VH-VL binders against q0aze0. Designs and how they scored, part 91

Target 1, 268 residues: q0aze0
Amino acid sequence: MKIILVNNRFKENTEKKAQEIAGQLSALNVEVIIDNGLDEPYAGTVDFIMVLGGDGTMLRAARRYGQRAIPVLGVNMGTVGFLSNIEINELAEYLPLILREEYSLEARMMLEVAVFQQQSLLTRVFCLNELLLRSNSPRMLSFALEISGQKLEPYRGDGLIVSTTTGSTAYSLSAGGPIADPQLDAFIVTPVASHIINKRPLVVSPEREISLHLLEEREAIIGIDGQIKMDFGAENRVLIKRAPHPLLMVNLKAKPFFTSIDRSLQRQ
Below, E stands for the ipSAE of ESMFold2; O stands for the ipSAE of OpenDDE; V2 stands for 0.75 times the mean of E and O plus 0.25 times the DockQ between their complexes.

## First folded at step 4 (VH-VL)

Design e9 (framework fv_inotuzumab)
Fold by ESMFold2-Fast, scan of step 4:
Structure e9 (fold): chain C 268 residues (1-268), chain A 124 residues (1-124), chain B 112 residues (1-112)
Amino acid sequence: as target 1 above (268 residues)
Amino acid sequence: EVQLVQSGAEVKKPGASVKVSCKASGYTFTSYAIHWVRQAPGQGLEWIGGINTYTGDTTYRRKFQGRVTMTADTSTSTVYMELSSLRSEDTAVYYCAREVGYYDTSGFDAFDIWGQGTLVTVSS
Amino acid sequence: DVQVTQSPSSLSASVGDRVTITCRSSQSLVYSEGNTYLSWYLHKPGKAPQLLIYDVSNRFSGVPDRFSGSGSGTDFTLTISSLQPEDFATYYCLQATHFPLTFGQGTKVEIK
């Protein structure tokens, strides 16, 4: 068995814990590859991915490895989040189940984001939560939104979010989007500070293709999962569609999504 | 060893242009944005702009728009900042810095690695 | 532009003192998943700035544990629990949530 252990090198507790866990796994004849984000994703075949950290570390793991159809387990290191399944102090209890492959998998849809300059593909990335198009200056954007070739009336405002259902509780929620059951497959399209009355979030089929481009030369950024940002200008176009593979999240214990989100909203 | 190494000090006359280099080593150059920050004598740090090292796309603070140009040469892992129409107020130490999270899966917008700085003096 | 204001602009302290520096932004710096792109830097004359804290409260690799960051939304603090000789420097906060990126004006920590 070969396991990738994903951690955040910028958090000292996580790096030390990753080394301890790698040692424990090696003692059980498991080969461990540590991915702390510094290098290219591990290119070899692996059987399991263990993510040590909060939601941010899981988002990174999903972008790097989510398309490989490999089980991914989120292990929380102290920050309460939505994407981890067990706590670090529970790992020893669940490790035998992991090694015996005694767990269930939950499929979470991902976005495929392709950014073009004119007709040339500049980059192709995958993400678990969302793509954010936002103004990079005090000026509002004017941009076109197409859904499966259907051209909507131009948008005017600070930006737009195209989110998965997993991402419905992330930036889309802050922008007024609906809370979605992550077991559903759908795109959620949420306007950011629209200057046009009656622009509403849209919930659309995950089989649809979403296209965005600026109608006027403006400074704009595309953000991916709040972690990657790319300049976006009038000569650019982005195409968003369902990624070929969902992220396969490991369930070792029931995580109560609705009670978790309800508690988070009550704290506001 | 991850590091950014900048070119040496420059002395220019008002109206001239200066081009400062920043050579990266020890990491995948195109996975991180490089930004430029300056400090004028007796002043604080001021962000000038940044460049996406993969696409070459740039973002500049408005007051520098039209006289700053940032470029990236992927074959030498080097970023350049050229500032034109120099004024005495442009006298400063100029730093290049790597932005964490830009094409990097770490996910944080912070400057983790800095160049040693380049003093640019503008005097008549 | 999002304005970032530090307080105080300068302070005098002795080795062993607890030092607190505050950073206030004109707009919320919360982005996504609770991510808040507020970082702290130490700067000494003749040297490059050095990252201390990123994402409000995370110490950068190799930074001593006497440095800690806290805060949320618009109000942030850097705390040095027991000032050491090497800590006499100017400290800057940086917001990177909104463009343009903006630094605070700096806080100079001087020997009493």
Scores: ipSAE 0.006, ipTM 0.415, lowest interface PAE 10.5, mean pLDDT 84

Design f1 (framework fv_bermekimab)
Fold by ESMFold2-Fast, scan of step 4:
Structure f1 (fold): chain C 268 residues (1-268), chain A 124 residues (1-124), chain B 107 residues (1-107)
Amino acid sequence: as target 1 above (268 residues)
Amino acid sequence: QVQLVESGGGVVQPGRSLRLSCTASGFTFSSYGVHWVRQAPGKGLEWVAAISYDGSNKYYAESVKGRFTISRDNSKNILFLQMDSLRLEDTAVYYCARDLYYVTSGTYTPFDYWGQGTLVTFSS
Amino acid sequence: DIQMTQSPSSVSASVGDRVTITCRASQGISSWLAWYQQKPGKAPKLLIYAASSLQSGVPSRFSGSGSGSDFTLTISSLQPEDFATYYCQQANSFPLTFGGGTKVEHK
């Protein structure tokens, strides 16, 4: 069995904890590759990916490995997030089930994001939560949104979010988008501070294709999962589609999504 | 200079097996997904199989699924296609081809470099 | 499976002519379409990727357009070396599929 341990290089003591866990796994005849984000993704075959950290570390793992159809387990090392399944203190209890492959898998859709400069492809990335288009200056954006060949009336405002259902509780929520069952496949298209009164969030079939471009030259950025930033100008176009493969998330422990989100939204 | 060179084609009898190879040079082979595409004499192009840059994901056309196996050896820069239970309908020139995009596999990528092809044909 | 319908099957043209070839996908494929040129006895050569992006080294007389399900390859002024068979290919999803080909031949 070969496992990748993904950890956050900027979290205190995470490298030491990853080495500790790697030693424990090696004692059980498991080959371990540690990915702390400093090198390129591991290029060999692996059987399982264990993510040590919060939701941010899981988002990075999903971008690096999510299209390979490998089981990915989120192990929380602090406060509980939405993408972790077990706590670090529970790992020893669940490890025998992991090694015997006694767990269920939950498929989570991902976005495929392709950014063009005029007619040339600049980059293609995958993400689990969302793409954010936003102004990088005090001036609002004017931009065009097209859904499967249907050209909508121009948007005017601070930006737009195109989110997966998993991402419905991230930036899309903050911008007024709906909370979506992550078992559903759909795009959620949420305007950011729109100056057009009746621009509402849209819930769109995952089979549709979404494109965005600026109608005026402005300083804007494209943000991916809140972790990658790219400059975006009037010569750029972005195409967003459902990624070819979902992220396969390991379920070892019942995690009640609806009660968890309900509790987290209540004010303290 | 990027080069892909196919070998292993020949004359076979129905029901037999054949293994094709494609040797890559001039680029980092382990960073690219690679494909097999075939063309029957006088006919169009048909995609056959793909393998991701690290070998973890394999894809097949329905017509060859269960009979053909794609594999790669990144230490030797070689792509393989093991063809079992060969049928007359498998008669074609077989090309290996490289994904245009770095560190991707076949789902949304055209082929920027192709080999010259190797012919698989049948004797009665 | 995504079916790629290419038309016409053949076209007779003279040097200097504008040639237009069309390709229709059975479902939306965004811009994930490529065009290839194949000469007899040779491997295909990539001309255009992402529907409209010209591959390096390909003459500017070749251009691609379209999105969604309808695509066009245009050769603005046919040259002697352009007599060949042309194929479209969708790169949107597996299985990857090609059009039936268009043979551009002398009048």
Scores: ipSAE 0.000, ipTM 0.393, lowest interface PAE 16.0, mean pLDDT 85

Design f10 (framework fv_bermekimab)
Fold by ESMFold2-Fast, scan of step 4:
Structure f10 (fold): chain C 268 residues (1-268), chain A 124 residues (1-124), chain B 107 residues (1-107)
Amino acid sequence: as target 1 above (268 residues)
Amino acid sequence: QVQLVESGGGVVQPGRSLRLSCTASGFTFSSYGVHWVRQAPGKGLEWVAAISYDGSNKYYAESVKGRFTISRDNSKNILFLQMDSLRLEDTAVYYCAKDHIYYGSGEFYGMDVWGQGTLVTFSS
Amino acid sequence: DIQMTQSPSSVSASVGDRVTITCRASQGISSWLAWYQQKPGKAPKLLIYAASSLQSGVPSRFSGSGSGSDFTLTISSLQPEDFATYYCQQANSFPLTFGGGTKVEHK
């Protein structure tokens, strides 16, 4: 068995903890690859991915490995979030089930994002939560939104979010988007509303293709899962599709989504 | 304007302490890892220490481990280097530098913004 | 610690020359290498990250190549403003380490 341990070198104790866990797994004849984000993603075949950290570390793991149809387990280390399944102090209890492959998988859709400069592809990236287009200045953006070739009326405002259902509780929620059942596949298109310009969020088929480009030169950026940030100008365009493969998330214990989100909203 | 400005350097005696500061402006300081890098007169660059965007992880070069402490105050956009038990070999210009990648984990790692440096030297 | 060795320590060149600087890591660092330019009395400037990616605002005459343990910085046609010291830096693991530097000086 070969496992990738994904950790965040910038969270307290995660690198030391990854080394401890790697040692424990090696003693059980499990081959371990550590990914702390500095190297290229491991190119070989693996059987399982264990993510040590919070939601941010899971988002990075999903971007790097989510398209490979490999089980991914989120192990929380200190910060409570929506993407982990077990706590680090529970790992010893659940490790025998992991090694026997005694768990269920939950499929979570991902976005495929392609960014162009004029006609040249700048980058293609996958993400689990969302793409954000936003102004990087006090001035509003003017931009075009197309859904499967249908040109919508130009939006004028601070930006737009294109989110997965998993991302419905992330930035899209803060911008006024709906809470979505993460077992559904859909795009959620949420405007970053100003006091003046309000547009309703859209819930769109995951088979649709979404494109964005600026109609006027402005300082803007696109953000991917809050982790990758790119300048976005009038010569840029972005194309968003459902990714070919969902992220396969490991369930070792029940995590009731609706009661968790209800509790979170009550505290706000 | 994105910038880092170091302060706190000066002339010290061996065995004493000194605290360096680095003030950030023009970017979201709390979203980036930051570093201290030093350069002795006429010598090359030497990495000294780094701190993660949230302050939870700290790293040190072996030559300064146990003597130097890196910290940050995200509410004030300030990076610190507390230097204890100073030695003659610590004589250098000290630069602070920002990770070029958002949240300090790195597809495209490098240090893209640097301060002008602050000189630490010793009276004989 | 990963040791970074640069070759040569200095090179004499004229405007218009092609300059190549090499950097070797004591162990594999994948593509996690950056190149910096430093002029006398100034802070370093990032030129290249991830071994081959050109930093925004850096002229296209600068290019980086390599992976694993052997890396090269190339200046295709040296300009007057390019006389400086160049450093490689591995970004694979802590502690971060720099090469010893290569001074590009007038012939």
Scores: ipSAE 0.000, ipTM 0.413, lowest interface PAE 14.2, mean pLDDT 84

Design f11 (framework fv_bermekimab)
Fold by ESMFold2-Fast, scan of step 4:
Structure f11 (fold): chain C 268 residues (1-268), chain A 124 residues (1-124), chain B 107 residues (1-107)
Amino acid sequence: as target 1 above (268 residues)
Amino acid sequence: QVQLVESGGGVVQPGRSLRLSCTASGFTFSSYGVHWVRQAPGKGLEWVAAISYDGSNKYYAESVKGRFTISRDNSKNILFLQMDSLRLEDTAVYYCARDVTYYDILTGRGMDVWGQGTLVTFSS
Amino acid sequence: DIQMTQSPSSVSASVGDRVTITCRASQGISSWLAWYQQKPGKAPKLLIYAASSLQSGVPSRFSGSGSGSDFTLTISSLQPEDFATYYCQQANSFPLTFGGGTKVEHK
């Protein structure tokens, strides 16, 4: 068995823990590759991916490896999040189940985001939660949204979020989007501070293609999973599709989505 | 040893052009975005321009847009800044700096490797 | 453009003092703020990224805090090598912008 351990190089102490876990796995005759974010993603064949950290580390792991159809386990090392399944102090207990492949998998859709300048592809990335188009100045944006070639009336406001169902409880929720069952595949399109009163969140088939471009030169950014930010101008266009493969999340421990989100909302 | 070394600075007349270079060694240059940051004598830091790891995305400060052009040659591990229509207010030490983001969209979240700087100044 | 305002412009301090530097963004920048140290005649050195994450090799007496538009760099017990100018830098969007700097000098 070959396992990738993903940690965040920029979080002190996580590299020491990754080395410790790698030693434990090696003692069990498991080959370990450590991905601390410094090098290119490991290109070889692997059987399992273990993510050490919080939701942010899982979002990065999903971008790097989510398209390979490999089981990914989130191991929490601090603040409880939605994307981890077990705690670090529980790993020893669950390790035999991992090695025997005695776990269930939950498929989570991902977005494929392609950014163009005129007709040239600038960048293509994958993400688990959302793409955010946002104004970067006090001026509101004027932009065009197309869904499978259907041109909607222009949007005017601070921006737009295109989210997966997994991302429905992240930035889309804060902007007024619905809470979606993460087992469903759908795009959730949520306006950010729209000046048009009746611009509502849309729930759209994941088979559709979504494109965005500015109608006027404005200072705007594209944000991906709250981690990657890039400038977006009138010469740019973004194309959003469902990614070819879902992220395969490992479930070793029952973590009921609906009771978890209900409790979080009640806390306020 | 991870290193960036700037060159090409010197004394110029207003309105003329100058090309700065930054040579990278000790890391995979083609996997990182890179920045130009300048500092006028006795003043603070001012971000000038940036280019993504593959050269497909370029960003500029408003004060230099239309006059400066950032480019890179990944086969030679060299970053360039072509500076046209130079003005007295362009007087500064110019640093090149590596973006912390590896093989991904240019973020500017931090610049972890810096060159020593090259001085651009004017004769008049 | 996002404007970054640092305060104070300079602070006189002694070895062992607690030094606090503040940085304010003209717009919300989430946690996308970095802090740099620059000594005279030298290039800047990255100290902190993502508002609170300490760069590898940087002493633990340096810490960062804040989110949104208000941020703080703290040096818990100033050492002789810490006399320098400190800059904040927002990474929420391009163009990237730096604060005006805070010079930490000997009393």
Scores: ipSAE 0.000, ipTM 0.410, lowest interface PAE 14.4, mean pLDDT 86

Design f12 (framework fv_bermekimab; at its last look DockQ between E and O 0.06; V2 from the best seeds 0.00; counts 0 for: pae E 16.9 > 2, placed apart)
Fold by OpenDDE, second read of step 5:
Structure f12 (fold): chain C 268 residues (1-268), chain A 124 residues (1-124), chain B 107 residues (1-107)
Amino acid sequence: as target 1 above (268 residues)
Amino acid sequence: QVQLVESGGGVVQPGRSLRLSCTASGFTFSSYGVHWVRQAPGKGLEWVAAISYDGSNKYYAESVKGRFTISRDNSKNILFLQMDSLRLEDTAVYYCAKGRFYYDSTGLYGMDVWGQGTLVTFSS
Amino acid sequence: DIQMTQSPSSVSASVGDRVTITCRASQGISSWLAWYQQKPGKAPKLLIYAASSLQSGVPSRFSGSGSGSDFTLTISSLQPEDFATYYCQQANSFPLTFGGGTKVEHK
């Protein structure tokens, strides 16, 4: 078995723990790779991904490795979030199950985000939570939203979020989006401070495609999972669709999503 | 500045053909859908045809469908209107106009820049 | 095809007057409507797009309202340079269609 440990290089405690775990796994004849902020994702094949940290680390791991259809386990290291399955102090208990591959998997839909300039693809990213379009100034944006060829009325506001159901408890929620069952596949399209007070979030089929472009010569930014940022202008367009592969999240421990929402959200 | 300049208009006989051109400058021509709109003397505006920014889609008014062909050369920043089987009712000033924004290939957000127009008229 | 009925065909007004022009679509076009101004011998000029969005450089005395099938262009205080013909245009679907025009004339 080969396991990659993904930690947060900016948190020394996670690095130290990764090294410790690597040692333990090595003693059990498990090959271990540590991704402590590698410039590029590890290119070799792995059987299991263990994410050490919080939701942010999981999001990064998902972007880096989610397309490979590898089981991903979130191991929480003292943070509050939705994407970890077990606590670090529980790892020893569950390690035998991991090594024997005695766990269930939960498929989580990811977004495929493609950003274009003119007709050229600038970047393509898979992400677990959301794509954010927002103004880079105090002024509102005007932008066009199209869903599967249907052109909606122009949006005016601070921005727009296109989120997975997993991401529904992230920024989308803060913007007034609905909480979605993470076992459901759907897009959540949430306006950010629209000038139309009654502008409501949309729940969109994962079979549809979403496109965005500006209706003015203004500067905006695109954010992905709150970690990637890029400039977005009038000559850019973004296409969003369901990623071809879901993230395979390891479920070792039952985690009641709906009963833990209040506690988790209040602490974020 | 953004500018469109039509050419190719003139006097023609019914049944003949004429090719109009529209030269664009001051903007990224290849990023915009463009249109032909005509206006008969003393009459209102009539949309004629549209072409997407990359030329992949073309749209025509029923009155010109099968007779007119819209095309573009993005490398030269030129829009064309090939008019075949011309009729007396085609008498008009022909304007080219650009879509308002990038990727507005359908003109659904308005036409913000127009040429000066070129006159097409007929002789016996 | 979507027919656009514009009213009135002409209006006589004085400088400072409030002028209202209406446009009705034969079917719902949401907010996909543009307004143009045309002066004699000149090309049309875009004033308003998406029913109520003011084109850059257009004076604020111009405003558009409406959705669905009924739309209005308003000039709050008519200026000398505003005497012209105005056209509505539906941008909902092809074929694109214009209203018949409204000529704003001197009283």
Scores: ipSAE 0.020, ipTM 0.619, lowest interface PAE 5.1, mean pLDDT 92
Fold by ESMFold2-Fast, scan of step 4:
Structure f12 (fold): chain C 268 residues (1-268), chain A 124 residues (1-124), chain B 107 residues (1-107)
Amino acid sequence: as target 1 above (268 residues)
Amino acid sequence: QVQLVESGGGVVQPGRSLRLSCTASGFTFSSYGVHWVRQAPGKGLEWVAAISYDGSNKYYAESVKGRFTISRDNSKNILFLQMDSLRLEDTAVYYCAKGRFYYDSTGLYGMDVWGQGTLVTFSS
Amino acid sequence: DIQMTQSPSSVSASVGDRVTITCRASQGISSWLAWYQQKPGKAPKLLIYAASSLQSGVPSRFSGSGSGSDFTLTISSLQPEDFATYYCQQANSFPLTFGGGTKVEHK
């Protein structure tokens, strides 16, 4: 078996733990590729992806490898989060199940984000949580939202979030969006500080295509999972649709979503 | 060299206290769960206590619960066993032992490195 | 607590003999069993972990087998340095428990 071991490049303690786990896996005749996020994604075939870290590390792994339909296991390294399945001190117990491929998979939808300038594709990226359109100045944005060709009344405000159900507990929640069961496939469209008081979050079919463009020349950015930032102007258009493949998350241990989110909200 | 060295054993009177230490060298102490195992003279092995790699979880045998406290100092590579209210049945050689797999406090893959042991005995 | 019953308590053997030691758990422990060798006055030495995996540096004449509740340690051809006491140990749940030991002694 060949395993990619994804770690957090900005945590010294996590890098050390990744090297230790890689050495232990190698001693069990597992080929290990370490991905600390600094280099291009590993291009070869692999059997499994093990993510050592918190939700941020999982989001990076999903962006890099999520479209390859490879099992991805989140291993928590002490940070509180929603995307890990087991703790690092449980890895030894579950390792035989991993090596024998004795686990279940949970599919999590991803977004495909295509950014255009006029008719030219500038970039195409995938993400697990959300796309954020936001103003990069004190001036509010005026922008158009189209859902499967249906043009809504113009939006005015600080921005808009287009989220997966997995992302419902991330930026969308902070902007007033609903908490969604991650077993559901849906886009959640949440306004950010809308000037129009009655603009409400929308929950729409994952088969919809969502298009955004500015109606006035403003300084704006597109954010992807809080990790990628791109300038966005009136000459740009973004198209958001369901990614071809979901992220395949490994379930070795039952994690109750609703009690976890309830606990998290009480701590804030 | 990978090594564990126990100290702190000796002759004690019933009801008194002792603190055992175990100093680790040659490996990353902070990455492993560690255990205390004892052996009464001429008898078999008895597991006493364990502590997780970061010290957040502690486990005890029924015979020592409420009397013994396991702790560790990862900055100094030292494992401790504080033994209070000592009884004659606590007479034994006390070994410290390292779990084999990184971050595993349960010792699922056995205990691969052991100290030489330190003797705890009682005056007549 | 999971009780580990080891048998026999002692075995008399000659160099070259095949020695078999058994260990029975009072409940299922999957493959979470280790075997240790202990010589008089010395600390235990890990021989086998996860029921059947040989620890590095341990001679290939030692082997472990079993799963669930019944486990066996086999020494295929006993050598002079193998006269010692052997212990099984379950790691399935706390408290960890050892078998009573099997002393392999000269015939």
Scores: ipSAE 0.358, ipTM 0.724, lowest interface PAE 4.4, mean pLDDT 90
Fold by ESMFold2, look of step 6:
Structure f12 (fold): chain C 268 residues (1-268), chain A 124 residues (1-124), chain B 107 residues (1-107)
Amino acid sequence: as target 1 above (268 residues)
Amino acid sequence: QVQLVESGGGVVQPGRSLRLSCTASGFTFSSYGVHWVRQAPGKGLEWVAAISYDGSNKYYAESVKGRFTISRDNSKNILFLQMDSLRLEDTAVYYCAKGRFYYDSTGLYGMDVWGQGTLVTFSS
Amino acid sequence: DIQMTQSPSSVSASVGDRVTITCRASQGISSWLAWYQQKPGKAPKLLIYAASSLQSGVPSRFSGSGSGSDFTLTISSLQPEDFATYYCQQANSFPLTFGGGTKVEHK
């Protein structure tokens, strides 16, 4: 068995704990690759990914490994979020099940985000929660949204969020979008401070393609999962699709989404 | 025009060393992973080595590990392959190729630009 | 290492024929499969990446399908310029590996 152990090097307790867990696994003749964020993603075939930390560390793991169809387990290390399954103090209890591959999987839709400069592909990235288009100045944006080639009336405001259902409890919620069951596949399109009353949040089929571009020259930013930032101008456009592969999240312990909403949102 | 141009091939003696170069133009070289791929006369393609966009990660085929070293100079837009302890079975046309997408050092989305190749052969 | 088994090794075909080439990986590679065309004396040319995505400038008569371990390149109506050798290549894991090639030649 080969496992990637993902941690955040800037949180000392996760780095130390990752080393302890790697030692325990190595003693059981399990190959361990530690990904603390310093190097390129491990390119080789692995059987399992264990994420030590909160939702932010899981988002990074999803962007790095989510398209490789590898089971990913979130292990919480102190702060309850939406993306962890077990607590760090429970890991020893569940480790035999992990090694025997006795767990179920929950698929979580990801976004495929392609940014163009004119007609040329500039970059392509995957994300688990959302893409944010926002103004980078006091001036509002005027921008176009197309859904599968259907042009909507122009948007005016601070920006737009295109979220997965998993991301419905992140920035999209703060901007007025609905809480969605993360087991559903959908886009949630949420305007940010729209000057147009009829621009309500939209829930859109995952089979659609979403396109965004500015209608006038403005300083704007594309944000990915709240962790990646890219300048965005009138020469750019972005295309958003459902990613080819979902994130495969490991379920070892029941974590009831609906009964935990208030607690999870308050602590996030 | 997006281009890769190899140089440094030639006739060498077994056991000697050779350094291949690949000069890139028409694109931001430092944003892409780059690869060496070889093809023996009349044979198929064999991947040899890859290097990440910033040079921090290097990957090798088993047949060349310990003998070949891939490197890059992003300030000059040059990819290198240092080939030591050359063997007769290293006879091939050597291509450099760029990964299709930004920062994808693994070639996950294919290699979209290839050079013309440079031939490495041996005397005797 | 992931071995790529490409079949057939050669195809004799006429202009207008539908040509199908298969590629099997020795273990799962998701969608990380590319197809290349190579003509004698030339460098390979990328046709398809991520199993089914068509590279810019490649005619729509080329298509790719499959995921996991089994992949197919299809030329829906062979043209004179399509006589060439075709290679699949897995991009899932290092070392990257190519299939043995399929030569498509005049009947």
Scores: ipSAE 0.000, ipTM 0.423, lowest interface PAE 16.9, mean pLDDT 86
ESMFold2 (binder alone), look of step 6: mean pLDDT 92; pTM 0.950
OpenDDE, look of step 6: ipSAE 0.000; ipTM 0.498

